# Ledger of designs, part 15: VHH binders against q9c0h5r722to879

Target 1, 158 residues: q9c0h5r722to879
Amino acid sequence: WSSESIKKPMIVTSDRHVKKEACELFKLIQMYMGDRRAKADPLHVALEVATKGWSVQGLRDELYIQLCRQTTENFRLESLARGWELMAICLAFFPPTPKFHSYLEGYIYRHMDPVNDTKGVAISTYAKYCYHKLQKAALTGAKKGLKKPNVEEIRHAK
Short names: E, the ipSAE of ESMFold2; O, the ipSAE of OpenDDE; V2, 0.75 times the mean of E and O plus 0.25 times the DockQ between their complexes.

## First folded at step 7 (VHH; framework vhh_lunsekimig_d3)

Design d1 (at its last look DockQ between E and O 0.01; V2 from the best seeds 0.00; counts 0 for: pae E 15.3 > 2, placed apart)
Fold by ESMFold2, look of step 7:
Structure d1 (fold): chain B 158 residues (1-158), chain A 120 residues (1-120)
Amino acid sequence: as target 1 above (158 residues)
Amino acid sequence: EVQLVESGGGVVQPGGSLRLSCAASGFTFSSYYLYWYRQAAGIERELIAVIYDSGRTYYVDSVKGRFTISRDNSENTMYLQMNSLRAEDTGLYYCARLPETSDWGAFDIWGQGTLVTVSS
């Protein structure tokens, strides 16, 4: 977990669009989790995150790695809960690439044990939900034929 | 210092209309996004509508075409016009503003709520 900005993506890439978008994506993730100032409400921040991952295919693994980073050793419990929420939201719309799938699946799976629960944050419940969403997303791919996610889809994905 | 006060709730028949008001004080009303939430008994609050500082609006599907959110910046008041009311619209209606900081949940600004009952 980090409260600071990043200057480059966590995945090495030569695509300059992906590099710039990765840094902006991290700011949006921090805003959703309450770790960075924003005047936009969380629902619409989540919409922007999901829209970027849905529309920019090269950004999807980076998005999930950033979420893993922000949910690891995060002792700000409300921020931690929002991080898992955001992961579940994005998994409703698109999977990671096959290369990253096993890593993310393993990450989610090891958090499904109730031993990970913290007072006020039921991590295992979030992880179970994310696990089911990951399996469904991998089976169906990104949502077909639709424009970007909308506010109600974001609410439903919670 | 910062306050939101809802009003306009009441009992209406299915198919009826009601207009809710959210009076604001203690902040620069025109620079904030404003929200309506509702809460049925035993259920957590759900978002129903938002109005941006630009005047752009969004609605959840369950109220689209029936509810209209608006704001009057000269009166520091937001409104929710509710038409074609249904029994499932029964609940306590809250207006809300996000704090200046976007800290998780701890600094949300809410009104006290106004009760809407849709009963045959």
Scores: ipSAE 0.000, ipTM 0.140, lowest interface PAE 15.3, mean pLDDT 75
Fold by OpenDDE, look of step 7:
Structure d1 (fold): chain B 158 residues (1-158), chain A 120 residues (1-120)
Amino acid sequence: as target 1 above (158 residues)
Amino acid sequence: EVQLVESGGGVVQPGGSLRLSCAASGFTFSSYYLYWYRQAAGIERELIAVIYDSGRTYYVDSVKGRFTISRDNSENTMYLQMNSLRAEDTGLYYCARLPETSDWGAFDIWGQGTLVTVSS
């Protein structure tokens, strides 16, 4: 977890668009988690995050690694919970790439142990939920069609 | 030439079993995710199961507990063990490969299919 913004993508990339969007994406993640001042209500912030990941395939692994970062050694319980919630939301719309799938799966799996739970925050429950969503996405891939994610879908995915 | 060739299809009674094979030539499975699809008459092709390069497997709900996907990289062959077959399992079964670097669903090679008929 970091309170600071990132200055470059966490995953090395040659894609200039991904480079440009990665830092903004991280800020949005921080906004949703409550670690940064939000420019909109949490639901719309989540929509923006999900839309970016859905529309830009090259940004998906970056998105998930950023979420992994922000849910690792995060002692801000509300922030931590919201980070996992955001992960679940994103997994409803798109998985990571096949290349990154095993990493994310392992990460989620490790957090399914109740030992990770804290007072008032059942991380293992979030992780289990994410695990199931990832499993489904491993078969079907990203949301199909031309219609972008909407607020109702975000609400349902939460 | 790179190709996938399915075999093992046939006619079987409900409750019966069948084992399909997907043999690869011109390439090695080890770097690919492998998929089984099926297509019933008048219905769109549907995903059945996947096996990752790591050996991890996933199934659609309709075949869970009945079908088992496996691979033998040394033989360059993927299998689908089908047990407790039902009439609704009737269809043409296809195998496909997905490169690890590809996006989900970006299959680049398909087999010709093998017909499975479940009928009394």
Scores: ipSAE 0.272, ipTM 0.653, lowest interface PAE 1.9, mean pLDDT 92
ESMFold2 (binder alone), look of step 7: mean pLDDT 81; pTM 0.797

Design d2 (at its last look DockQ between E and O 0.05; V2 from the best seeds 0.00; counts 0 for: pae E 14.2 > 2, placed apart)
Fold by OpenDDE, look of step 7:
Structure d2 (fold): chain B 158 residues (1-158), chain A 120 residues (1-120)
Amino acid sequence: as target 1 above (158 residues)
Amino acid sequence: EVQLVESGGGVVQPGGSLRLSCAASGFTFSSYALYWYRQAAGIERELIAVIYDSGRTYYVDSVKGRFTISRDNSENTMYLQMNSLRAEDTGLYYCARLPEESDWGAFDIWGQGTLVTVSS
């Protein structure tokens, strides 16, 4: 977990667009998690995050690794919960790349142990939910069609 | 048909006790983690307790020490013993399970809930 913004993508990339969007994405994640002052209500922030990941395939792994970062050693319980929630939301719309699948799967799996639960935050529940969503997303792929994610879908993904 | 049915709600004075039940049918009860949620008027539904298939339990801070979640796999029933009830505990109480194949939403089955009213 970091309270500071990232200056470069966490995953090395040559894609200029991904480079540019990665830092902004991280800020949005922080906003949703409550670690940064939000420019919009959480629902709309989540929508923006999900939309970015959905629309930009090269940003998906970056998105998930950022979420992993922000849910690792995060002692801000509300923040932590929201991080996992956001992961679940994103998984409803798109999987990571096959290359990144095992990493994310392992990460989620490790957090499914109730030992990770803390006062006020059932991390294992979130992780289990994410695990199932990950498996499903891996099979079905990203949301199909031309319609972007919407607020209602975000709400249902929580 | 998979079903969860809550019961045991009622009106109780502050400091009183209630025991809620969640009767399950249509699935292998012992294989699932089970959850209690509650929803107060004007507030979003909140998770309050979890009992895993292993029997391990989790409570949110607001109910810890007062509520006890348990399960009887032979009866396909989950319970919530509620002691030292407070006015803020008033709400509709729901039980839920997390499906193995989850789609949109965290839980696929919700009961109608049982109303708990704590008032003097």
Scores: ipSAE 0.008, ipTM 0.275, lowest interface PAE 9.3, mean pLDDT 89
Fold by ESMFold2, look of step 7:
Structure d2 (fold): chain B 158 residues (1-158), chain A 120 residues (1-120)
Amino acid sequence: as target 1 above (158 residues)
Amino acid sequence: EVQLVESGGGVVQPGGSLRLSCAASGFTFSSYALYWYRQAAGIERELIAVIYDSGRTYYVDSVKGRFTISRDNSENTMYLQMNSLRAEDTGLYYCARLPEESDWGAFDIWGQGTLVTVSS
């Protein structure tokens, strides 16, 4: 976990559009998690995150690794819970690429163990839900990425 | 009507084995992850095992290597094979389904439970 901005994506890329969007994406993730000040309400911040991942295919794996980063060694309880929540929201709209599927699956699987639950937050429950959504997305196929996110769908996914 | 019905509980000696069944109806069984929980007297229900729609499984440490979860999608039934049973495994065993997307954080579909008693 980091409280600071990033200057480059976590996944090495030569695509300057992806590089620029990755840095902005990290700010939005921090805003949803409550680690960066935001004027927009959480629902609309989540919409912007999901829309960027949905519309910029090269950003999807970066989005998920940023979420993994921000939920790892995060001792801010509310921030940690909101990070897992945001991961579940994004998995409702688009999967990671096949290259990163196993990394994300392994990450989620490790957090399904109740030993990871923190005081007052059942991280394993969030992780179980994310695991279900990831497995469902893998079985239902490629069409998930064709539907643009909207506010009602974000509210439902939350 | 969505229903889960557990069966197969009983009394067994330490070191013995039991197979529990969870019969499902009212939903597309093959599309859902299914869970086993147990509840000892005076204790909250605790997760023990999961089987996902992919067939992938998860076990808590206390049952790893002793319990095996499986599913038969053609019979809409999930199973829990319990081997090397200990007195600590005594309790009421429930199956559960992952909630609909709108029910974040809570299971809302449970069976009535089947009792497992491990005593000498």
Scores: ipSAE 0.000, ipTM 0.147, lowest interface PAE 14.2, mean pLDDT 76
ESMFold2 (binder alone), look of step 7: mean pLDDT 82; pTM 0.808

Design d3 (at its last look DockQ between E and O 0.01; V2 from the best seeds 0.00; counts 0 for: pae E 16.7 > 2, placed apart)
Fold by ESMFold2, look of step 7:
Structure d3 (fold): chain B 158 residues (1-158), chain A 120 residues (1-120)
Amino acid sequence: as target 1 above (158 residues)
Amino acid sequence: EVQLVESGGGVVQPGGSLRLSCAASGFTFSSYYLYWYRQAAGIERELIAVIYDSGRTYYVDSVKGRFTISRDNSENTMYLQMNSLRAEDTGLYYCARLPEESDWGAFDIWGQGTLVTVSS
């Protein structure tokens, strides 16, 4: 976990659009988790995160590894809970790439053990829900067409 | 309504002992993992100890060997025995319950807290 900004994506990429968006994405994740000040309410911050991952396909793996980073060794109770919540929200809209699927699945699976709840967050409950959503997203793919995520879909995905 | 009520806090000298209680109502107490947290001024709540429905326990390093968590399912009450108290243990102590799987999210069932002050 980190309270700092990042200067480079977690995943090495030559795509300038992905590099630029990865740094902005990290700020949005921090804002949703309460680790960076924001004026927008959490629901609309989550909407922007989900919309970026839905619309920018090359950003999806980066989004998920940033969430893994921010939920690892995070001692801030509310921040940790919001990080897992955001992962579940995003999995309602798009999967990681097939290449990253196994990594994310393993990360989530390791957190399904109730032993992890000893950090003061029901991580295993979040992880079980994320696991189900990951499997569904992998089967159905990202929601396609012109329809981007909307506020009501974000509310129901929480 | 699900409720958790902490009690037993007070003022003690360094090296002293206190026993905190968490009285529970509105749910099947014996089926849940239960948690103790503490919150010092200006700091986020921090996990202290966990007791499982099996009676198995977990402690963070800062309290291991000094604090003992226990439960009495017949009285729907969880306890925290705190020995060898230090000034750094000062804070508001909360108990918490693991949410139902269908609710998704962080702990949402907390007590009101009981204050522990360690000062000489």
Scores: ipSAE 0.000, ipTM 0.107, lowest interface PAE 16.7, mean pLDDT 76
Fold by OpenDDE, look of step 7:
Structure d3 (fold): chain B 158 residues (1-158), chain A 120 residues (1-120)
Amino acid sequence: as target 1 above (158 residues)
Amino acid sequence: EVQLVESGGGVVQPGGSLRLSCAASGFTFSSYYLYWYRQAAGIERELIAVIYDSGRTYYVDSVKGRFTISRDNSENTMYLQMNSLRAEDTGLYYCARLPEESDWGAFDIWGQGTLVTVSS
């Protein structure tokens, strides 16, 4: 976890668009988690995050590694809970790339142990939910069609 | 030439078993995700199972507990063990490969298919 913004993508990339969007994405993640002043209500912040990941395939692994970062050694319990919630939301719309799948799966799996639970935050429950979402997406990939994610879909993804 | 060739299809009674094979040639599929699809008459082709390069497997609900996907990298062959077959399992079965660096669904090679008919 970091309170600081990132100045470059966490995953090395040559894609200029991904480079540009990665820092903005991290800020949105921080906003949703409550670690940064939000420009909108949490639901709309989540929608923006999900839309970016859905529409830009090259940004998906970056998105998930950023979420892994922000849910690792995060002692802000509300922030931590919202980080996992955001992961679940994103997994409802798109998985990571095939090459990144094993990493994320392992990360989620390790957090399914109740030993990780804290007072007021059942991380294992979030992780299990994420695990199921990932399992579903592991077959077919991202949400199909031309219609972007919407607020109602975000609500159902929680 | 790079290709996938399915075999093992045939006619079987409900409740019976069948084992399909997908043989690769012209490449080693150890770095590929491998998929089974099927297409019933008048219905769109549907995904049934996947096996990753790591050996991890995933199934659609309709075949869970009945079908088993596996791979033998030394033989460059993927398999589909089908047990407790039902009439609705009838169709042409295809295998496909997905490069590791590709996006989901970006299959670049398909087999010609092998026909499975489940009938009493």
Scores: ipSAE 0.210, ipTM 0.610, lowest interface PAE 1.9, mean pLDDT 92
ESMFold2 (binder alone), look of step 7: mean pLDDT 81; pTM 0.795

Design d4 (at its last look DockQ between E and O 0.05; V2 from the best seeds 0.00; counts 0 for: pae E 13.5 > 2, placed apart)
Fold by OpenDDE, look of step 7:
Structure d4 (fold): chain B 158 residues (1-158), chain A 120 residues (1-120)
Amino acid sequence: as target 1 above (158 residues)
Amino acid sequence: EVQLVESGGGVVQPGGSLRLSCAASGFTFSSYALYWYRQAAGIERELIAVIWDSGRTYYVDSVKGRFTISRDNSENTMYLQMNSLRAEDTGLYYCARLPETSDWGAFDIWGQGTLVTVSS
């Protein structure tokens, strides 16, 4: 977990668009988690995050690794819970790439052990939910069609 | 003790068929989604099929139309019918479980795997 913004993508990339969007994406993640002042209500922040990951395939792995970062050694309980919630939301719309699947799966899997639960936050419950959604997403792929994610879909993805 | 045990693997020619079984014990079988994974030599493990507690099934594109996942809750056994086998289907096949209910405290598990070899 970091309170600071990132200055470059966490995953090395040559894609200039991904480079540019990665930092903004991280800020949005921080906003949703409550670690940064939000420019909108949490639901719309989540929508923006999900839309970016859905529309830009090159951002998906970056998005998930950023979520992994922000849910690792995060002692802000509300922040931590919201980070996992955001992960679940994103998994409703798109999986990571096949290359990154095993990493994310492993990360989620490790957190399914109740030993990872903390005061007032059942991380294992979030992780199990995310694991389930990850497996579904891996089979079905990203949301199909031309219509972007919407607020209602975000609400149901939580 | 919670346990998953795969069986049914073997050597088969291209175009042949195999039926794998995954016998479960030590838990309420009907409460879990069940998965088939496979791992070819030198390649990372990959998910190939899922059957949920509801009976709904999902398949990856590479096995769709050829493989059928099913379960018998009365026998605590999951199956994978594999038809029209190809060389690229060769690998170690694993079954796994995942609780459908988020409130379940059970940790997901894997079996030891059963080897499927498709070769001429």
Scores: ipSAE 0.012, ipTM 0.303, lowest interface PAE 9.2, mean pLDDT 89
Fold by ESMFold2, look of step 7:
Structure d4 (fold): chain B 158 residues (1-158), chain A 120 residues (1-120)
Amino acid sequence: as target 1 above (158 residues)
Amino acid sequence: EVQLVESGGGVVQPGGSLRLSCAASGFTFSSYALYWYRQAAGIERELIAVIWDSGRTYYVDSVKGRFTISRDNSENTMYLQMNSLRAEDTGLYYCARLPETSDWGAFDIWGQGTLVTVSS
């Protein structure tokens, strides 16, 4: 977890536009989680995050790595819960790439053990939900392009 | 070589029971969480149960109360006791190991599957 901005993406990339968008994405994730001041309501922040990941395929793995970072060793319990919530929201719209799928699946699996639950945050419940969404997103993405995110689908995914 | 071999599948009537086995070799069995997945025709493999190295368990809602996952570390074997079977439980049942934390190695270690058919 970090309270600071990032100046470069966590995944090395040659794509200059992906580098720029990765830094802005991290700010949006912090805003949704309540770790950065936001002018927009949480629902619209989530929409912007999901739309960026849906629209820019090269950004998807970076998005999920940033979420893993922000849910690891995060002692702000409300922020932690919102980070898992945002992961579940994004998994409703797009999978990670096949090369990152195993890492994300392993991350989620490690959190499905109830021993990981903290006072006030049922991490294992979020992780179980994310696991099911991950498998569904991978199946949908393998056939055709996924639907563009909209506010009604984000409301349903919560 | 890491191997997982499923057995115990067969044909059973609705309401019946089956016990599946997953024999493991090539790794320190007691140190890993083990998983049962199933695959119905035309559907991607779906998780049904987990048993961690601690002995703790997880079940998806559709099998909770009917299926029991267990392990015997001395025999390097995981089991799935399936009771009150339904037609919807028909499919190929796979066991799997949690991936190592190393880069991309063996995340999806699977057996070849054992077929369970629930029919009249």
Scores: ipSAE 0.006, ipTM 0.199, lowest interface PAE 13.5, mean pLDDT 76
ESMFold2 (binder alone), look of step 7: mean pLDDT 82; pTM 0.807

## First folded at step 8 (VHH; framework vhh_lunsekimig_d3)

Design e1 (at its last look DockQ between E and O 0.01; V2 from the best seeds 0.00; counts 0 for: pae E 17.8 > 2, placed apart)
Fold by ESMFold2, look of step 8:
Structure e1 (fold): chain B 158 residues (1-158), chain A 120 residues (1-120)
Amino acid sequence: as target 1 above (158 residues)
Amino acid sequence: EVQLVESGGGVVQPGGSLRLSCAASGFTFSSYYLYWYRQAAGIERELIAVIYYSGRTYYVDSVKGRFTISRDNSENTMYLQMNSLRAEDTGLYYCARLPEESDWGAFDIWGQGTLVTVSS
């Protein structure tokens, strides 16, 4: 977990558009989690995150890696809960690539053990929900790729 | 260096229309997220519309279907088209940008506001 901005994506890429969007994406994730000031309410921050991942396919693995980073060793309990919530929201709209699927699945699975729960945050419950969403996203991802996320879909995914 | 200047406010009758403009200087709209807020007397500023980097838009329920936010990157200007105006829409309308280094403090960038009065 970090309170600071990033200067480059976590996944090496030669795509200039992806590099620029990765840094903006991290700011949006921080804003949703309450680790960065935002004037827009969380629902609309989540909409922007989901829209970026939906519209820029090369950004999807980066998005999930950033979420893993921000939910690892995060002792700000409200932020931690929002990070897992945002992961579940994004999984309602698109999967990671097959290359990253196993890594994300393993990350989520490791957090499903109640030993990871902290006072005030039931991480294992969030992780179980994300696990279900990941399997569903992998199954339905191509069909959903035909339309942009909207506010009502984000509200339902929350 | 960075400035936002609103214009286009005025007095209109209920049911009327008005188009607000927000001219930017010192930065390029295409790289930022842009907001419209309004404030009635004695009320806290409220968000009414957002246009995202991607071009996707958001509206609060009270203006959805009546207001349209847009931008013209070649003119570095954002617009708010307001239709079917109601007395409750009366207020000072601000445009705003969320700064990239918005960690707290003086990082909000606001225009001076343009007054919209809806009265019969």
Scores: ipSAE 0.000, ipTM 0.121, lowest interface PAE 17.8, mean pLDDT 75
Fold by OpenDDE, look of step 8:
Structure e1 (fold): chain B 158 residues (1-158), chain A 120 residues (1-120)
Amino acid sequence: as target 1 above (158 residues)
Amino acid sequence: EVQLVESGGGVVQPGGSLRLSCAASGFTFSSYYLYWYRQAAGIERELIAVIYYSGRTYYVDSVKGRFTISRDNSENTMYLQMNSLRAEDTGLYYCARLPEESDWGAFDIWGQGTLVTVSS
């Protein structure tokens, strides 16, 4: 977990667009998690995050590794919970790439143990939920079609 | 030449079993996600099972508990054990590989398919 912004993508990339979007994405993640002042309500922030991941395939692994970062050793329980919630939301629209899938799966799986639960935050429950979403997304792939994620879908994904 | 070749299809009665094989050649088998698809007459091809790098397997609900996907890296062959077959399982069964650097659904190699007919 970090309270500071990132200056470069966590995953090395030569794509300038991904580089730029990665930093912005992290800020949005922080906004949703409550670690940064948000310009919009959490629902719309989540929509923006999900839309970025959905529309830019090269950003998906970056998105999930950022979420992993923000949900690792995060002492802010509300932030932590929201991070997992955001992960679940994103998984409703797209999985990571095949290359990154095993990593994320392992990460989620490790957090399914109730030992990870803290006062007021059932991490294991979030993880289990994410695990199932990852499974489903891995079978079906990203949301299909030309229609972008919408607010209602975000609500449903929570 | 890079290719996948399905085999093992045939005619079986409801409740019967079949084991399909997908033999890979021309590439490192273990470096790919592998999928089974099937296509019934007049219906779009549908995903039914996948096996990941880790060996983790996933199934669609319609085949869960009845079908088992597995792989033998030493033989460069993937399998689909099909038990408790139903009439609705009738179709052409395909295997496909998914490159690790690709997006989900971006299969680059398909087999020719093997026909499974479940009929009394």
Scores: ipSAE 0.276, ipTM 0.657, lowest interface PAE 1.7, mean pLDDT 92
ESMFold2 (binder alone), look of step 8: mean pLDDT 80; pTM 0.787

Design e2 (at its last look DockQ between E and O 0.30; V2 from the best seeds 0.00; counts 0 for: pae E 17.7 > 2)
Fold by OpenDDE, look of step 8:
Structure e2 (fold): chain B 158 residues (1-158), chain A 120 residues (1-120)
Amino acid sequence: as target 1 above (158 residues)
Amino acid sequence: EVQLVESGGGVVQPGGSLRLSCAASGFTFSSYYLYWYRQAAGIERELIAVIYSGGRTYYVDSVKGRFTISRDNSENTMYLQMNSLRAEDTGLYYCARLPEESDWGAWDIWGQGTLVTVSS
């Protein structure tokens, strides 16, 4: 977990668009998690995050690694819960690439143990939910069609 | 034609064992992650076990320690060894795949399922 912004993507890339979007994406993640001042309500922040990941394939792995970062050694319980919630939301719309799938799956799996639960935050429950979402997304791929994610879909994804 | 075909289901008493098989055809078996799902009556299909192409395995808590997922790439077959079966394990069991390719455009393939009934 970090309270600071990232200056470059966590995953090395030569794509200038991904580089730029990665830093902005991290800020949005922080906003949703409550670690940064939000410019919009959480639901709309989540929609923006999900839309970026959905529309930019090259940003998906970056998005998920950022979420992994922000849910690792995060002692801010509300932030932590919202990070996992956001992961679940994103998984409802798109999986990571197959290359990154194993990493994310392993990460989620390790958090399915109730030993990770803290007072007031059942991380294991979030992880289990994400685990199922990941597998489902992996089965079907990213949301199909031309219609972008919408607020209602976001609401149902968490 | 790409196919997954489950087999090995049946009726067993609580505490009994079954071994399910998932026979794959029409694709490069070794290049896929493989999954077991199950669906009890009136309940949504649930993931219960995963095996990577490299052989790493993961389980949901409800089956951990009782079920073992494995694969034989030479036979294009995945297995689920189920021990210490419980009534709550009753359901239709499905196998599924996930390709390691970057293309998510293809739909995943499901088998027809094999029925497992645990009853005294």
Scores: ipSAE 0.033, ipTM 0.466, lowest interface PAE 3.4, mean pLDDT 90
Fold by ESMFold2, look of step 8:
Parts: sequence; C-alpha cells; structure tokens
Structure e2 (fold): chain B 158 residues (1-158), chain A 120 residues (1-120)
Amino acid sequence: as target 1 above (158 residues)
Amino acid sequence: EVQLVESGGGVVQPGGSLRLSCAASGFTFSSYYLYWYRQAAGIERELIAVIYSGGRTYYVDSVKGRFTISRDNSENTMYLQMNSLRAEDTGLYYCARLPEESDWGAWDIWGQGTLVTVSS
C-alpha cells in the first residue's frame, strides 16, 4: 500500500502514453479508496478507472497490479475494502491479459482464506467475489468491450 | 490452424463414469487456460470447469467433487473425468481456449463437442 504518488508505472514500458496514464490511474485508484482527495464522488471515480482500463488495453495489467499493490499491507480498513471493491468493478468490464491472468488469479485466491479477514473487513468475501468475476471476465472478455462503461453499469457491478 | 477435438462421450447409466478428452493442436498448449463447457438442448453453453496454465482448477458447484479436470502438456491433451453422473449432466460437452490478446477480437476457440447422455 502507498499514500504517495508514483513517478513511473509498475510495469516497465516504453510506451509514453501508457507511462503517463499509469501515473494518472494510480491517483484515481487512491481517490476511489479514500487515500487521496477527489473532486468527484466515488461512483464517478470508479467510472473513470473502469473507462480507462476498458479503452486503453495496454493499461489493464498495470491497473490490476496497482490494485494488488494498494490492497497489500493496507491497514486502512475502509481503503482496503474499497480497493477490493474497485477490483471487482473493473473485472466486470475487462480481464487482464492472458500473461497476467494466472498471477492475478493466484493473488485473489490467496486472499479467499478467512485468515485475511481483519477487524471487520471481510476480505475473503470480496476476494471470492473477485475470483468469480475474474473467471467470468476471462470467459467473456473477448465478447465484451463494444460499449464503454456507464454509471448504471458501475453501480450494478459494485 | 488452432484446433480442439473432443472425444470420449457416450451413453451411461446414472452413477456411472466417463472420461472426456480434448486434443489440441496449432498452439503452445502449456501456455493456455483450458475450459470445459456443456450445453443441454435449448440452453446456452455453460461453464463447468477450468484448468489454468499453472495447473490450478475451478469447478462450478454442480460438478464439484464429481468431476476432475486435468492436462497432459506432453500430449497436448486436456481431460475431464466425470464420476457419479446424473441425468442433468446430459448434454454436449465442449472444450475451449481463451484467445490471447494478440488474437484479434472476441474469437473463442471451441471444439465440435462430444455428446454425453446419462439415461436409465
């Protein structure tokens, strides 16, 4: 977990557009999780995150790695819960690439163990939900992506 | 050309067993996630099991404990061992591979299906 901005993406890339978008994406993730002040309400912040991942394919793995980072060793309980919530929301719209699918699946699976439920945050329940969404996204990912996310879809995916 | 060919279907009594095979060609088998789906008459295909490239598995609740998915990377073959079969397991069984991101669009790779009939 980090409360600071990042200066470069988690994934090494030479794509200048992806590098810039990765830093902005991290700010949006922090805003949704309540670790950074936001101008927009959480629903619209989630919409922007999901729209970026949906529209910029090169950003999808970076997005999920950033979410893994922000849900790892995060002792701010509301922030932690919102991080898992955002992961579930994004998985409703796009999968990671096949290269990173196994890593993300393993990360989520490890958090399904009830020992991860810390002081009123049912991480295992969120992780189980993310696990099922990841499996659905992997099955339907090539069939989804004809329409950008909208507010009603974000609300429903929550 | 990428191909998946199912085999091993047949007619079996309730409580019986079958083993399905999915022979793959035209891609690096060990690098892909592989899936079994089934389709009863008049219903859309439904997922039943997944085996990931790392060997981890997933099963839907209705088959968990009765079905076992496995892969043999040296033979480019995935298997589905089905035990304690029930009438509701009747259907056309498909193996599938998810497209890599480099495979344009929404093109899923499917086999032709193998029919499993559980009948008293």
Scores: ipSAE 0.000, ipTM 0.127, lowest interface PAE 17.7, mean pLDDT 77
ESMFold2 (binder alone), look of step 8: mean pLDDT 80; pTM 0.793

